# Ledger of designs, part 2: VH-VL binders against Sulfopyruvate decarboxylase subunit alpha (comD)

Target 1, 169 residues: Sulfopyruvate decarboxylase subunit alpha (comD), of Methanocaldococcus jannaschii (p58415)
Amino acid sequence: MRGSLAIYNALKDSNIDFICSVPCANLKNLLKLIEEDKNIINIPATREEEAFGICAGAYLAGKKTAILMQNSGIGNSINAIASLYKTFQIPTLLIISHRGDLKEQIPAQIPMGRWIEKLLDVCEIPTYKPKTPEEAYKLIKYASSYMYKISYPVALLFDALYWEYDLEK

## First folded at step 8 (VH-VL; from y5 with heavy chain W100Y)

Design k4
Fold by ESMFold2, look of step 9:
Structure k4 (fold): chain C 169 residues (1-169), chain A 118 residues (1-118), chain B 112 residues (1-112)
Amino acid sequence: as target 1 above (169 residues)
Amino acid sequence: QVQLVESGGGVVQPGRSLRLSCAASGFTFRSYGMHWVRQAPGKGLEWVAYIWYEGSNKYHADSVKGRFTISRDNSKITLYLQMNSLRTEDTAVYYCARDYLGFWFDYWGQGTLVTVSS
Amino acid sequence: DIVMTQSPLSLTVTPGEPASISCRSSQSLLHSEGYNYLDWYLQKPGQSPQVLISLGSERASGVPDRFSGSGSGTDFTLKISRVEAEDVGVYYCMQGLETPYTFGPGTKVDIR
């Protein structure tokens, strides 16, 4: 669980206190850690665009927010990103599991897996790709500060190899 | 590996213009802010300008405001400094540097010399 | 503007001995989120600057562990536990809290 633990610890140490999540397989261990933490409000959402809406409201109510999702959720959320987050300068931290590229065996996942970086570019969301738990911890801490400096979402993209750190002893 | 390479320096007379370029490679350029920092011969470092990762927000030192303009082209992976109305006190080595998420300058180029003299 | 000062402005050290450089800012560099926006750069002769220490105390990747930074708020110190010939150059502190970003005047470190 070294991969998920590093992400969780960084979110805690960055004072993220409101998380909206759309569950997926790679996020399972991370979500378990968050659900057990009574100091973090965790709201499951059925769709990613809903999570963007919920976190925008939480931010306006004084919360420091993160959204946990799979990369295909960016495609479903472009309107909310443009008309809500860009327009009203709303920060949030995007923790994105990158499916549909490395080691992907499900054909339906491949198109969005190949497009995600271009979509984030079009949305003007700065994107970082930590490869180790140590990099993830530091990048999340710095990104959670940076999103306030730019008043806009910052994305961290975790590929299939990253989640293999959850298999380490 | 991260690499920054400045070009466009030279010798010019006061009142003329120059355009500096900084070619970047080895990282996702569109996700990082960029700076220009200069150093007059035998002197210390002076911050000149900063541009956000997407290019919409720009900041300039008072000593160059209105004369210099920082810009970037994310599709060409290049940072620019347009220097107009050059003065002798602008004589310096100009460095480009990468902004690490609004914290520090983590990579620097090798610099390009601008000499303003008659 | 935040004014940065350094002491000493020059220093000659016998090889293998320690060195210490002080940096002071006119305003606190400690942000409420907990970061000190103070960095140390080394410019070796004929080279561009390189970051040594970020955020007061974090050693940059590839920087030898003989370099360390300490301090908070307005007072910061860079220490070199054992100066080597490759450490010769000018050391600058810089505040990254707000524009215009400002550097100290530099401390020239030389060896005998």
Scores: ipSAE 0.805, ipTM 0.909, lowest interface PAE 0.9, mean pLDDT 93
Fold by OpenDDE, look of step 8:
Structure k4 (fold): chain C 169 residues (1-169), chain A 118 residues (1-118), chain B 112 residues (1-112)
Amino acid sequence: as target 1 above (169 residues)
Amino acid sequence: QVQLVESGGGVVQPGRSLRLSCAASGFTFRSYGMHWVRQAPGKGLEWVAYIWYEGSNKYHADSVKGRFTISRDNSKITLYLQMNSLRTEDTAVYYCARDYLGFWFDYWGQGTLVTVSS
Amino acid sequence: DIVMTQSPLSLTVTPGEPASISCRSSQSLLHSEGYNYLDWYLQKPGQSPQVLISLGSERASGVPDRFSGSGSGTDFTLKISRVEAEDVGVYYCMQGLETPYTFGPGTKVDIR
């Protein structure tokens, strides 16, 4: 679980204390780690748009928030990002599993995999793609600060190769 | 690999204009703020300007404010510095530098020389 | 504006000997999040600047462990445990807390 553990540790060290998540296969190990942490409020959402709403509320209540989702979640949340986060300048950390890209075998996932970076660009969300757990840890740490500097979400996009680190000890 | 290549430098007379470019490659340009930093011959480093990753927010040093304008075209993966009303004291090597998530300058170009002389 | 100062302005070191450069800011560079927004850059002769230390004490990627940064608030120090020939150049501290970003005057390090 080297990949997921690095993300979890980075979130903890960044004092992220409120997470809203939409489960996906690649995030299962990370979600388990988060669920076991009693110091982090973890709210499961049925839709990614809902997650954005919940985290916005949490932020206004003084929480430092992160959203865990698959890249399809950005597609489902464009209007929420525009009308809520862009409009009211709300920071949050986005941990995004990148599906439909490398080694993707499900055809239905491929379009969003190709579009996700363009969509994030349209949303004007700075996006970073760590290649190693060490890089992921650093990027999350600094991104969690950067989101307050820009008063807007910052995205970390994790591809299929990254999640293969979870096969390692 | 990350690369930044400045261009547009040259010799100009005082009062003239010049536009510098910084071509970026090897990273997601649209996700990084960018800076211009200059260095007069035999002198230290001086911060000139900063632009946000999407270009919505800009900052300029007082020494160039009203004369220089930082901008970027993310579609062309290029950073610009429009320099108007140039002065002799603007003579310097101009570096573009990548802003790492609002913390430090992690990559620098090789610089382009601007010489302002009558 | 935050004024940055360095001392000494020049330093000649025998190879293998340690070196120390001080940087001072006119205002505290400690952010509410706990970060010191102080960077150290090295400009080797004929080259562009390169980051050595960020946030007061974080070594940049590829930087040898003989370089270390310390300090907090307004007083910072860059140390080279064993100076090598390749370390020759001008060292700059920079505050990145707020615009305008400001550099120290630089410290020229030469080998004896």
Scores: ipSAE 0.929, ipTM 0.959, lowest interface PAE 0.5, mean pLDDT 96

## First folded at step 9 (VH-VL)

Design m1 (from k4 with light chain E33D G34S)
Fold by OpenDDE, fold request of step 11:
Structure m1 (fold): chain C 169 residues (1-169), chain A 118 residues (1-118), chain B 112 residues (1-112)
Amino acid sequence: as target 1 above (169 residues)
Amino acid sequence: QVQLVESGGGVVQPGRSLRLSCAASGFTFRSYGMHWVRQAPGKGLEWVAYIWYEGSNKYHADSVKGRFTISRDNSKITLYLQMNSLRTEDTAVYYCARDYLGFWFDYWGQGTLVTVSS
Amino acid sequence: DIVMTQSPLSLTVTPGEPASISCRSSQSLLHSDSYNYLDWYLQKPGQSPQVLISLGSERASGVPDRFSGSGSGTDFTLKISRVEAEDVGVYYCMQGLETPYTFGPGTKVDIR
């Protein structure tokens, strides 16, 4: 679980203390790590739009927040991003599993896989795509500060190749 | 590989205008703030301007305020510097530099020379 | 504006010997995020500037371990444990805390 561990460590070292997540197969290992950490509040959500709402509240309460979701979550949350995060300038870190792209076998996932970067662009969310666990760690660390500088979400997009690092012990 | 290539430099007379371009490649341009930094011949580095990743916020040095304007076209993956009312003291090599997530300048172009002379 | 100063302005070093450059800011560069917004850049002859040290002490990728940055607040130091011929150039410190970003005057390092 080298890939997930790097993300977890980066979140922890960045003092992320509040996470809202929507379950995803690629995020299984990461979620397990987070759940085992009693210093991080992890709230499961049924939909990503709900996660954005919860994290916005947490931010207003003084928490440093992150949302864990699949790329489809951006599609489900565009209005929340616009009407809440863009309007009120709310920072949060987005850890996004990129489905429907590389090695995707499920046809229904492919459109969102192709659209996600364009959607993030429309939302004006700066997006970074780490290729290694080391790069992921660094990007998350600095992105967690950058989101406060721009008062807006920052996205880290992880493709299928990245999650293959979890096959390594 | 990250690349930044400046262009548009040349020789102009005082009071004239010039527009510099910086063509970016090898990274998600729309996700990075960008800077212009200049260096007069035989002198040190001087920050000129900064623009946010989506172009909503711009900052300019006092020495160029009202005369220079930083801008960007993310669809063209290009950074610009519009220079009006040029002065002899504006003579310099102009570098574009990538802003790493609001921290340091991690990549620099090779620069383009602007010479303002009568 | 934050004023940056450097000392010395020029330095001649014998290969293999250490070098030290000081940088001072007119106000603290320590941010609430716990980072010092002080970077060191090297401009080799005929080249563009390149980052050596970021945030006071973080060595940039590809930078040899003979380079190190230290300090906090208003006083910073760049050290080269063993100067090599390829280290010749002008070293600049820069504050990135607030606009306008400001550079030190630069320190020219030559080999004896």
Scores: ipSAE 0.949, ipTM 0.967, lowest interface PAE 0.4, mean pLDDT 97
Fold by OpenDDE, fold request of step 11:
Order: structure tokens, then C-alpha cells, then sequence
Structure m1 (fold): chain C 169 residues (1-169), chain A 118 residues (1-118), chain B 112 residues (1-112)
């Protein structure tokens, strides 16, 4: 699970200590790694807008936060992002699995796969798309600082090709 | 691959205006802050301006404040530098540079020469 | 403004020999995020600047391992273990801690 491990290590090295997640198939390995880490508070959410709310609270409590979700979660959270994170300038790291794009087999996923980058643009969330675990590690590391500089979420979008790295040791 | 291409330079008289452009390609432009850096002939590098990725925050060197304005159009994937009230000391090669997540300048354009002379 | 200085301002090196350039800042460049916001750039003759070292010690992609950066706070050093002909140019340190960003005066490196 080279891909997920790189993300996990980057999160750890970035001192992310609070994570809220909405389960996704692509995030399975990463979530497992996070769950095994007792130094990271991991809160599962039922819906992505809830995750944003929880992380906002955690941030206010002094935590360094990240949200793990599928790209559809951005669609579900637009108002939360606008009314809470944009309004009150709340930083958080977004680890986003990109479904509905490459090699997608579920038709219902395709629209959000096509829309996600435009939606992130509308939200004015800087977005980066790592292609390798090494790049992912580097981007997460520095994005974790950048989110504080801009006082706003920073998104890392991981496509289907990236998650194929998890097929490797 | 990342590319930055400056244009708009030329020869102008003092007091005139120029607008420089920097056309970006090969990366998600809207996600990166951008800088202008200039270099007078035979001199060192001087930071000129910085703009946030979405354009909300701008910073300018004191030497150009009130005269130069950095801006961007993310829909056109272009960075701009509006230069008004140009002075002879503004003569320089102007580089646009990409800001890597608020840290270093990881990519630079080839530069465009601005010559201010009577 | 943070004032950056470099020494020496010029350096002539025999190929294969080491080189060292010092950079100093008038204020500490150590940020609360634990990074030193000091970068080294090289401008080869007739070319645009390129990043060599970021954050004091991080080698940029594609940069040979003969280049290394060290230091913290206000004192930084760029070292070239074995200077090659392709290393000729002007080396600049830059603080990226706060605006205005400021560069050192540059160090010209030539080959004998």
C-alpha cells in the first residue's frame, strides 16, 4: 500500500492530529493506517458537511485537522465550506479520492468526477493532484503549512491511478 | 511541463505605462500564488510583487507601490503587472515566478525586458 | 525589511575543488512552522534564475547532490563539494519569510 502509506506518513510528519473521514473504497488502506495510530484522533462522519463542522470545532480547539473524503463530498459540503470555512477563515487539509474519472465503472460517479475540479475552483480551494507517492508526500507536507498561510482549506486530489500504487508493497 | 512566458516589455519614456503579461501552462494556475521579480542590467534580483492564488491578496515592494499593480486572470491563465509612472530605475528584465505553496519560487519565466529611457 | 548579505561576492574556483557561499539575514528566518525560509537560486549566464536549495537545506528536484545547504536562523551556507563548469553563474540567497521578499546581492562563481 505504497500510495496510502505515503499519505499517512505525510500526515504524521505534518503533525496532523485530528482527522474526520467519510469512508470511501479508495481510502480503505489509508483509514486503516490512521485508525491504528492512537496519536491521531479519527472521527468518522456520516456525511461530509458533518466532517467539515467537526473539523472546524477541532481547529478552534487547537487541533491541526484533515478531512478524508470522496470528491462527491465537496458537492455535499459547498454551503458548509462557504458559510463556515470561507467566512471564518478555517484551515484544513482535504484528502480527496477522485471518483468518476479514470477507469470509473459506475455511471452515477461520473458527473461529480467531471465537476470536482470546477467545484473546488468555485470554492477557491487550491487543489493539487499528486501523481506519485513521493509527490503526494511532498505536497501534503507543504500544503499543511500553506493552509495556515491562506487560512483556508487546501485540497489534494487523488485519482484512480494513484490508488493503484496501493497494489504495490 | 510547467511553462511561464512573459511578454509586454519594450522601450518607453519616463512617465509612461506598460502592462506585462505572464502566460502560464502545464499546471493548475489557479492553485498557485505568483510573483514578479526584476533584474536591472548587470544587477541582482529584486522582488517586485506577490499575488495569492485567487487574487485576493497582493503585496508590492515599496519601490513600486502606488505605481505597479499585480493582478491575475485565472480564466485566462495569465498573470499581469500593470506598470504606471515608469521611471528610469524601473529598467530591468521582469520575471514571473511560481510560488510553491507559500514557500520558494520553483519555476521562472524567461523574462521580458523593460527599458525606460528618455 | 529583512536585509540579506552574502560572502564572498565573487569566487573563482578550480574545477573539482569545493566552494562555499555564506548568506546572512538581519532577522531570523526560522518560522513557527519550524522551517527556515531561506532559498538559494542560481542564475547561469544568459538564463533565468533557478532554485537550488529551498528552506535552507532541501535540494530541489534535479539538483545534483554536490550542492548542499545548511544553517538556521540568520546564518546559512551553500556548499558545492566539487565545482563543475556548469556551476558557473550568480548565486542568490532569498528570504521568503515575509514581504517584502529580499535577495542577497549575489555571489558570482567562475572557473579558473
Amino acid sequence: as target 1 above (169 residues)
Amino acid sequence: QVQLVESGGGVVQPGRSLRLSCAASGFTFRSYGMHWVRQAPGKGLEWVAYIWYEGSNKYHADSVKGRFTISRDNSKITLYLQMNSLRTEDTAVYYCARDYLGFWFDYWGQGTLVTVSS
Amino acid sequence: DIVMTQSPLSLTVTPGEPASISCRSSQSLLHSDSYNYLDWYLQKPGQSPQVLISLGSERASGVPDRFSGSGSGTDFTLKISRVEAEDVGVYYCMQGLETPYTFGPGTKVDIR
Scores: ipSAE 0.949, ipTM 0.967, lowest interface PAE 0.4, mean pLDDT 97
Fold by ESMFold2, fold request of step 11:
Structure m1 (fold): chain C 169 residues (1-169), chain A 118 residues (1-118), chain B 112 residues (1-112)
Amino acid sequence: as target 1 above (169 residues)
Amino acid sequence: QVQLVESGGGVVQPGRSLRLSCAASGFTFRSYGMHWVRQAPGKGLEWVAYIWYEGSNKYHADSVKGRFTISRDNSKITLYLQMNSLRTEDTAVYYCARDYLGFWFDYWGQGTLVTVSS
Amino acid sequence: DIVMTQSPLSLTVTPGEPASISCRSSQSLLHSDSYNYLDWYLQKPGQSPQVLISLGSERASGVPDRFSGSGSGTDFTLKISRVEAEDVGVYYCMQGLETPYTFGPGTKVDIR
C-alpha cells in the first residue's frame, strides 16, 4: 500500500481538503484512505467533467482541491478545462492513473493511454510522472503549491508500475 | 539526463542585437519554466529573465527590461533570449536554467559568452 | 527588490575543518506555503553553478551530507562539516520568492 499511502500523506500534508474522484481499480487503495479521513471532503463523481465542475465550485468556496481519475477522463473534460479552468485561472491537482500504455491488456484503453501526454500538452497542463512513492510525496507537495503560482491545474501521471508498490503488502 | 546547451554568443558592437538559444533534452520541456542568468567576467550571478512553462508569462530584470525578451518554442524544445540595444555592461556569460516548479534552479547549462565591445 | 548579503565574502579553510557561510535577506523569505525561498548554489572553478541546498535546508540530489543548510525568515546559514579540496569555489545564496530574483554577492571558499 506504499504507493497509495505516499500519495495520501502528501495530499494531507499539502492541506488538500476537497477531493472529487471517479473510481477505478488502481485508485481503490487511495480512495479507501481518503474515505476514512474525516478532515477531507470526498465527492465521488460519475464522469470526470463533473469532477472538474465540482472542484471549481469548491475552489471558489475556499477549498484546496484535487481530482482523482483515470487518464481517459482528460478526453472527457477538455471543454471544462478550457472554458472554466483556463478562462478563470482555477488551480487544482490532478492525480491521474495512466492506463492504456505500459502493461495494458484491455484494447479499449490503448488509444487514450497513448494520447494522454499530447492531450495534457494541448491543454497546457504541466505534467510530472513520479516513479516511486518517495518521489510522489515530494512532487505532490511541490505541485500543490505550484498550481497556485500558475493559477491552473497541475497533473501527476502514475503508470502501472507505480501502483505495483501497493502490491507489496 | 537533463541537459541544457546554450549557443549564439559572440562578439558584437554596442547597439547591436544577438539572439541566444538554449537547447533542452532529457525532460518534458513544456512542463518547466526557464530562466536566463548572467555573470560578468570576474563578477557574481545576476538573474536576467524568467518565462513560464507555456510561454505566456515573462519577467525581466530592470537592467534589461525593454531591451531583452525571453521566449520559448515548446515544439522545438528551445529557450531564447533576444538581446537588443546591447551595451558594454551586458558583457557576460549567459546561462539558461530550469525552474523547478517555481522554487529553485535545479539544472544549468554550460553558458555562452557575449562580449559587447567596439 | 530583495537585497541579499553574504558573510564572509572570502574564506580560506584548512582541509578537514568546518566552514560556515551566512546569508541575509532584506525581507523574510518565508512564504505562506511554509517554504523559505532561499537556495544555495556552488560554482566550482571553470564550471556552471549547481544547486546544493534548496528551500533553506533541502539537500539536492548527489550533494554530500557534509553540506547542510539552516535558518528561516531573513537569516540563513550554509555549513560544511569537513571541507574537501573539491569544495573550492564560490557559494551564492539566492532568493526565489519574488521577481526580480536576486543572488547574494558570493562567498569564495579556498583551501589553505
Scores: ipSAE 0.845, ipTM 0.919, lowest interface PAE 0.7, mean pLDDT 93
Fold by OpenDDE, look of step 9:
Order: C-alpha cells, then structure tokens, then sequence
Structure m1 (fold): chain C 169 residues (1-169), chain A 118 residues (1-118), chain B 112 residues (1-112)
C-alpha cells in the first residue's frame, strides 16, 4: 500500500484531523488506514455534496479538513463549492481518485474522467497530479498549508497509475 | 518538463511602456502562482510582483507600484508584466518564476532584458 | 519591509573545502505553520537563479547533499560540505514570509 500509505502519512503530518469521505474502490486502502487512526475523525458521506457541507462545518469548528472522493464528486458538488466554499472562503484538502481516464474499463466513467480538470478549473481550485508516492507526500504536505493561504480548497488528483503503487508493499 | 520562456524585452526610452510575456509549459499553469523577479546589470535579485494562480490577487513591489502590473491569461498559459512609465532604474533582466504553493520559486525562466535609456 | 543581509558578500574556496554563508532577517521568518520562510537560491554565471534550499532546510530536488540549510527565526546558514567547481556563482537568501519578498544582497562564491 505504498501509494495510500504516502497519502495517509502526509495527511497525518499535515495535522489533518477531520475527514469526510465517499467510498471509492481506489481509496479503500487509504480509508482503512484513516479508519484505524483514532486521532482522525472520519465521517462517511452518502453524497459528495454532503461531504463538503460537513467539512465546512468542521472547519468552522476549528478542524483541519480533507475530503476523499472520486472525481465524480466534483461534478456532484459544484454548487456547494460555489455557494459555500468560494463564497465564504473555506479551505479544505481534496484527495480525488481520478476515474474514467487511464485504464478505465467502465464507459460511464469516461466523460467525467475527461471533464474533471476542466471542472476544477471552472471552480478555480488549484489542482496537482502527483505521479509518485514521494511527490504525493510532498504535495499534500504543502497543499495543506496552501489551502489556508488561499482560503480555498486545494485538490490532489490521483490517477490509475498512482494507485498501482498500492500493489507494492 | 516545466518551461518558462520570457519575451518582450528590448530597448526603450524613459517614460515609455513595455509588456513582457512569460510562456509556460509542462505543468498545470492555472494551479500555480507566478512571480516576476528582476536583476539589474551586475546587481542582485529584486522581487517585482506576484499573482495568484487564478489572478484574483496581485502584489507589487513599491518600486514599481502604480507603474507595473502583473497579470495572467490562463487560457493562453501566459504571464504578463505591463510596464508603464519606465525609468532608467528599471533596466534589468526580468525573470518569471513559478510559485510552489505559496512557498518558494521552484522554476525560473531564462529572463528577458529590458534596457531603459535616453 | 523585511531586510535581508548576508555574510560574507564574497567567498573564495579551495575545491573540496567547506563553505558557509550566513543570512539574517530583520524579523523572524517563522510562520504559524511552523515553517521558516527562508529560501536559498544559486545563480551560476550566465544562468538563471535556481532554488537550492527551501524553508530553511529543505533541499530542493536534484540538489546534491553537500548543500544544507539550517537556522530558524532570524538567523540562517547555508553550508556546502565540499565545494566543487560547479558551485561557483552568487548565492541569495530570500524571505517568502510576506510581500514584498526580499532577497539578500547575494554572496559570490568563487574557487581558488
């Protein structure tokens, strides 16, 4: 679980203490790590828009937040991002599994996979795409600070190739 | 690979205007803040301006405030520096540099020379 | 504005010997996020500046381990354990804590 472990460690080292997540196959290892950590509050959401709402509340309560979701979650949360996060300048870290792109086998995932970066651009969310666990760790570490500097979400997009690192110890 | 290429430099008279461009490639330009840094001949580095990744926030050095304006067009993947009311002391090599998530400048262009002389 | 100073302003080193450059800021560069916003840049002759050390002690990618940064608050040091010919150039410290960002005057490092 080299890929997921790197993300987890980066989240920990960044003092992320509140996470809202929507389950995703690519995120299962990461979620397991997070769930085992008693110092991180992890709230599962049924929909990504809900996750944004929950994290906004948590932030206002003094938490340092992250949202774990698939790229489709951005599509489902555009209005929340605009009306809540953009309007009220709410920082949060977005850990996004990029589906519908590389090695995608499900046709229904492909459009969102192609649109996600454009959607993030529309949302004016700075987005980074780490290629290695080492890069992921570094980006998450500094993104967790950057989100406060810009008072807005920062997104890390992880493609199928990244998750293959989880096949390694 | 990350590339930053400055252009627009040249020789101008005092009081004139010049617009520099920095063409970026090899990275998601819209996700990075950008800086201009200049270096007068034989002198040290001087920060000139900073613009946020989406262009909403801009910062300028006092030495250029009111005269220079940093801007960007993310659709063109280009950073600009509009220089008005140029002075002889503005003579320098102008570098564009990428801001790494609000921390340091991790990539620099090769620079473009601006010479202001009568 | 935060004023940056460096010492020495010039340094001539025999290849293989160590070098040390000091940088001082007029106010603390330690941020609430626990980072020191002090970077070291090297400008080799005829080249653009390049980052060596960020946040006081973080070595940039591709930078040899002979380079190291230390310090906190207002006093920082760049060390080169074994100076090589390729290390010739001007070294600048820069505070990135607040605008305007300010550079030190630079330290010229040459080889005997």
Amino acid sequence: as target 1 above (169 residues)
Amino acid sequence: QVQLVESGGGVVQPGRSLRLSCAASGFTFRSYGMHWVRQAPGKGLEWVAYIWYEGSNKYHADSVKGRFTISRDNSKITLYLQMNSLRTEDTAVYYCARDYLGFWFDYWGQGTLVTVSS
Amino acid sequence: DIVMTQSPLSLTVTPGEPASISCRSSQSLLHSDSYNYLDWYLQKPGQSPQVLISLGSERASGVPDRFSGSGSGTDFTLKISRVEAEDVGVYYCMQGLETPYTFGPGTKVDIR
Scores: ipSAE 0.939, ipTM 0.964, lowest interface PAE 0.5, mean pLDDT 96

Design m1 (from k4 with light chain E33D G34S)
Fold by ESMFold2, look of step 9:
Formats: sequence, C-alpha cells, structure tokens
Structure m1 (fold): chain C 169 residues (1-169), chain A 118 residues (1-118), chain B 112 residues (1-112)
Amino acid sequence: as target 1 above (169 residues)
Amino acid sequence: QVQLVESGGGVVQPGRSLRLSCAASGFTFRSYGMHWVRQAPGKGLEWVAYIWYEGSNKYHADSVKGRFTISRDNSKITLYLQMNSLRTEDTAVYYCARDYLGFWFDYWGQGTLVTVSS
Amino acid sequence: DIVMTQSPLSLTVTPGEPASISCRSSQSLLHSDSYNYLDWYLQKPGQSPQVLISLGSERASGVPDRFSGSGSGTDFTLKISRVEAEDVGVYYCMQGLETPYTFGPGTKVDIR
C-alpha cells in the first residue's frame, strides 16, 4: 500500500476535497483509501470526459479537485480539455495510471500507452512521472499548487513499476 | 540527467544585438518553465526573464524590458534570449535555469559570457 | 520590487564550527498557499549556483543534513552546523513570490 498511501497522503495534505474517478485495477487501493475519508467527496464516473465536466463544476463551486483515471481517458477527453479547461482556465490534478507501457499484457492498451505523452503535449498539460512513493508525495503537493499558478490541469503519470509499491509493506 | 548548456555569448559593441541559446536535455522540457539569470563580473545574481512551460507567458526584469525577449522552441528543446540595444551594464555571465513548478530554480547551466564594450 | 538583504556580507569560519546567515525581505514571502517563497543558493568558486534550501526550510536533494533553513514571513536564516572545506562560496537568498524575482546581495563564506 506504500504507493497508494503516498498518493493519498499527498492529496489529503494538499487539501484536495473533491475527487472524480474512473476505476481501474491499479487505482483500487488508492480509491479504497479515498472512499474511507469522509472529508473528501468522491464521485465515480463512467467516462473520463464526464469526470472533467463534474470537476469543472466542483471547482466553480469552490472545491479543490483531482481526477483519477487510466491514460486512455485522455483520448476520450480532448474536447472537454480544450473547450472547458483551456478556454476557462480551470485547474485540476490528473492522477493517471499509465497502461500500455512497461509490463503491459493487453495488446489493445499498447497504442495509447505509447501516445499518452504526445497527447498531453498537444493538450499543453505539464506532465511529471514520479518513480517512488517519496517522489510522488512531493510532486503531488507541488503540482497541486502549480495548477493554480497556471490555471490549468497538471498531470502525474504513474507507470506499472510504481504500483508494485502497493505489494510491499 | 538534467543538463542545460548555454551558448551564443561573446564580445560586442554597445547598441548591437546577440541571441543566446540554452540547449536542454534529460527532462521533459515542455513541462517546465525556464529563466535567464545574469551575474556581472564580481557581482551578485540578477534575475532577467521567465517563460512559462508552453511559451505564451513571458516576464522580464525592468532593466531589460523592451530590449530583451525570452522565447522557447519546445520542438527543438531550446530556450532563447534575444538581446537588443546592448549596453555596457549588460556585461555578465548569463545562466539559464529550470523553474521547478513555479517554486525555485532547481537546475542551472554553466553560463555564457556576454561582454559589451567599445 | 521586493528588496532582499543579507547579513553578514562575508564571514570566515574555522572548519568544523557553525555558521549562520540571515536574510530579510521588504515584504512577507508567505503566500496564501502556506509556502514561504524564499530559497537559498550556493555558488562555489568557479561554478554556477545550486539550490540548497527551498521554501524556507526544505533541503534540496543531495544537500547534507548540516544545512538547515528556518524562518517565515520576512526573516529567514540559513545555518551550517559544522562548516567543511567544500562549503566555501557565496550564499544567496532569493524571493520567488512575485516578479521581478530578486536575490539578496550574497554572503561570502571562507575557511580559516
């Protein structure tokens, strides 16, 4: 749980109080920690573009938001990123599980795994790749401030090796 | 490994122009803002300019506004400083530095010397 | 513009002894995000600057425990618990709160 716990503690210590999530296998432990926290509103969504819409509304209502997703969800969300977040300069923190990269076993995941950094570049979303729980904690705290400085989403991309920290004590 | 390498310095007469370059490697350049900082011989550090990660927002010190322009080309992984109407007080070593998420300057280049004299 | 001052402007330290450098700003560097936007940089002889302490008190990667930062608002202190020969150089504080970003005048640290 060390990997998910570091992310959760950083979100908590950054005063993230509204999370919209699209579940995936690597996020299971993190979502469990969030669901047990009564000070964080957690809204599941069926598609990632929906999560962007929900968090934009929550931001306008005074919430500090994060979106938890798999990397393929960026492809499904380009219109919301452009027409809502870029246009109206809305901050949010993107916690992205990077599939289709190292150790990927599902062939259909590989193209988007290879393209995610280019897609984030096209969307002009600054992207950081923490490798350890200690690095993740610090990067999330700094990114949660930085997203307000640029008034735009900031992405953290977590590869398959990062989630192996959840198997260690 | 993060590396920043400045180039384009030299000796020029007052009123002339120079363009400095800063070649970056070892990190996702497009995700980081960049600064220019200068140091006159035997003097302290002076911030010169800042550009956001995507290149649209730029800030300059009052001492260089209207004469210097910071820019970047994310496809070439390069930061630039266009220096016009150079004056003797612009003589300095010019450093590029990486902006760490709007907080501090976490990596610096080795610097390039600009000497403005008649 | 935020004016940064440092004291002392120079000091000479016997190896193994402590050193302390003060930095003051003309206005508070504490932002509403709760961070103090004050950083400390070391420039060793013939080298470019490197960050030692960020945000008033956060030690940068690879910086030894003998370096510590403290303070908030307008008054900040850098301490070296026991000075070593490799610590020789000029120490600058810098405010990163608002443009134009400004450095202190520097404190030159020498070994006896």
Scores: ipSAE 0.823, ipTM 0.915, lowest interface PAE 0.8, mean pLDDT 93
Fold by ESMFold2, fold request of step 11:
Structure m1 (fold): chain C 169 residues (1-169), chain A 118 residues (1-118), chain B 112 residues (1-112)
Amino acid sequence: as target 1 above (169 residues)
Amino acid sequence: QVQLVESGGGVVQPGRSLRLSCAASGFTFRSYGMHWVRQAPGKGLEWVAYIWYEGSNKYHADSVKGRFTISRDNSKITLYLQMNSLRTEDTAVYYCARDYLGFWFDYWGQGTLVTVSS
Amino acid sequence: DIVMTQSPLSLTVTPGEPASISCRSSQSLLHSDSYNYLDWYLQKPGQSPQVLISLGSERASGVPDRFSGSGSGTDFTLKISRVEAEDVGVYYCMQGLETPYTFGPGTKVDIR
């Protein structure tokens, strides 16, 4: 579980205290760690745009927020990103499982897998791609500060190879 | 693999203009802020300017405000410094540097020399 | 503007001997995010600067273990446990807390 544990420990050490998530297979282990932590409010959402709305409200109430999703959720959330986060300069940390690219076997996932970096570019969201658990830990800590410096979301994109670290001892 | 290469330096008379370029490669340029830092001959380092990753927020040292303008073109993966009304005290090697998430300068170019003399 | 000072400004070291460089800031560099916004750069002769230590104490990738940083707030120290010939150059501290970002005057390290 090294991959998910590194992300979880970094979120905890960064004082992320409010998480909204849309579950997917690659996030399973991470979500389990978060659900067991009583110091983190965890709100499951049915749609990613809903998660953006919830975290905007939580931020205004003084929470430090992160959103956990797969990359197709950015496509569902463009209006909320523009009309809410860009307009009102709201920080949040986006932990994104990158499906539809490496090793993807489900055809319906492929278009959004190819488009995600272009969509994040269009949304003007700075995006980083940690490759190892050690890199993920440091990048999450730095990104959780950086999002306040720019008053806007910061995205971390985790490919299929990253989640293979969950299979290591 | 990250590479930054400055160009556009040269010898110029006071009052003239130069435009410096910094070509970037090996990273997602649009996700990183960028700096210019200069070093006069035999002297220390002086921060000159900073631009955010998306290019709309810019900061300049007092010594260059109104004369120098930092800019970037994310589609060309290039950072610029427009230097107008050059003075002899602007003589320096000019470095571009990558901003690591608002914390430190993690990669630097090799620099380009600007000499302002009559 | 945050003023940065360094001591000593010049240091000559016998190879294998330890070295220590002090950096002080006119204001605390400790931010509410708990990081100290103080970095150390080395400029070897004829080269561009390179980061050695970030955030007061974090060694940059590829930097040998003989380099270490310590301190908080306004007082910071860079230590070299055993100076080697390749360590010759000018060492700068820099504050990254607020614009204008400012460097110390540099400490020139030479070998006897």
Scores: ipSAE 0.850, ipTM 0.921, lowest interface PAE 0.7, mean pLDDT 93

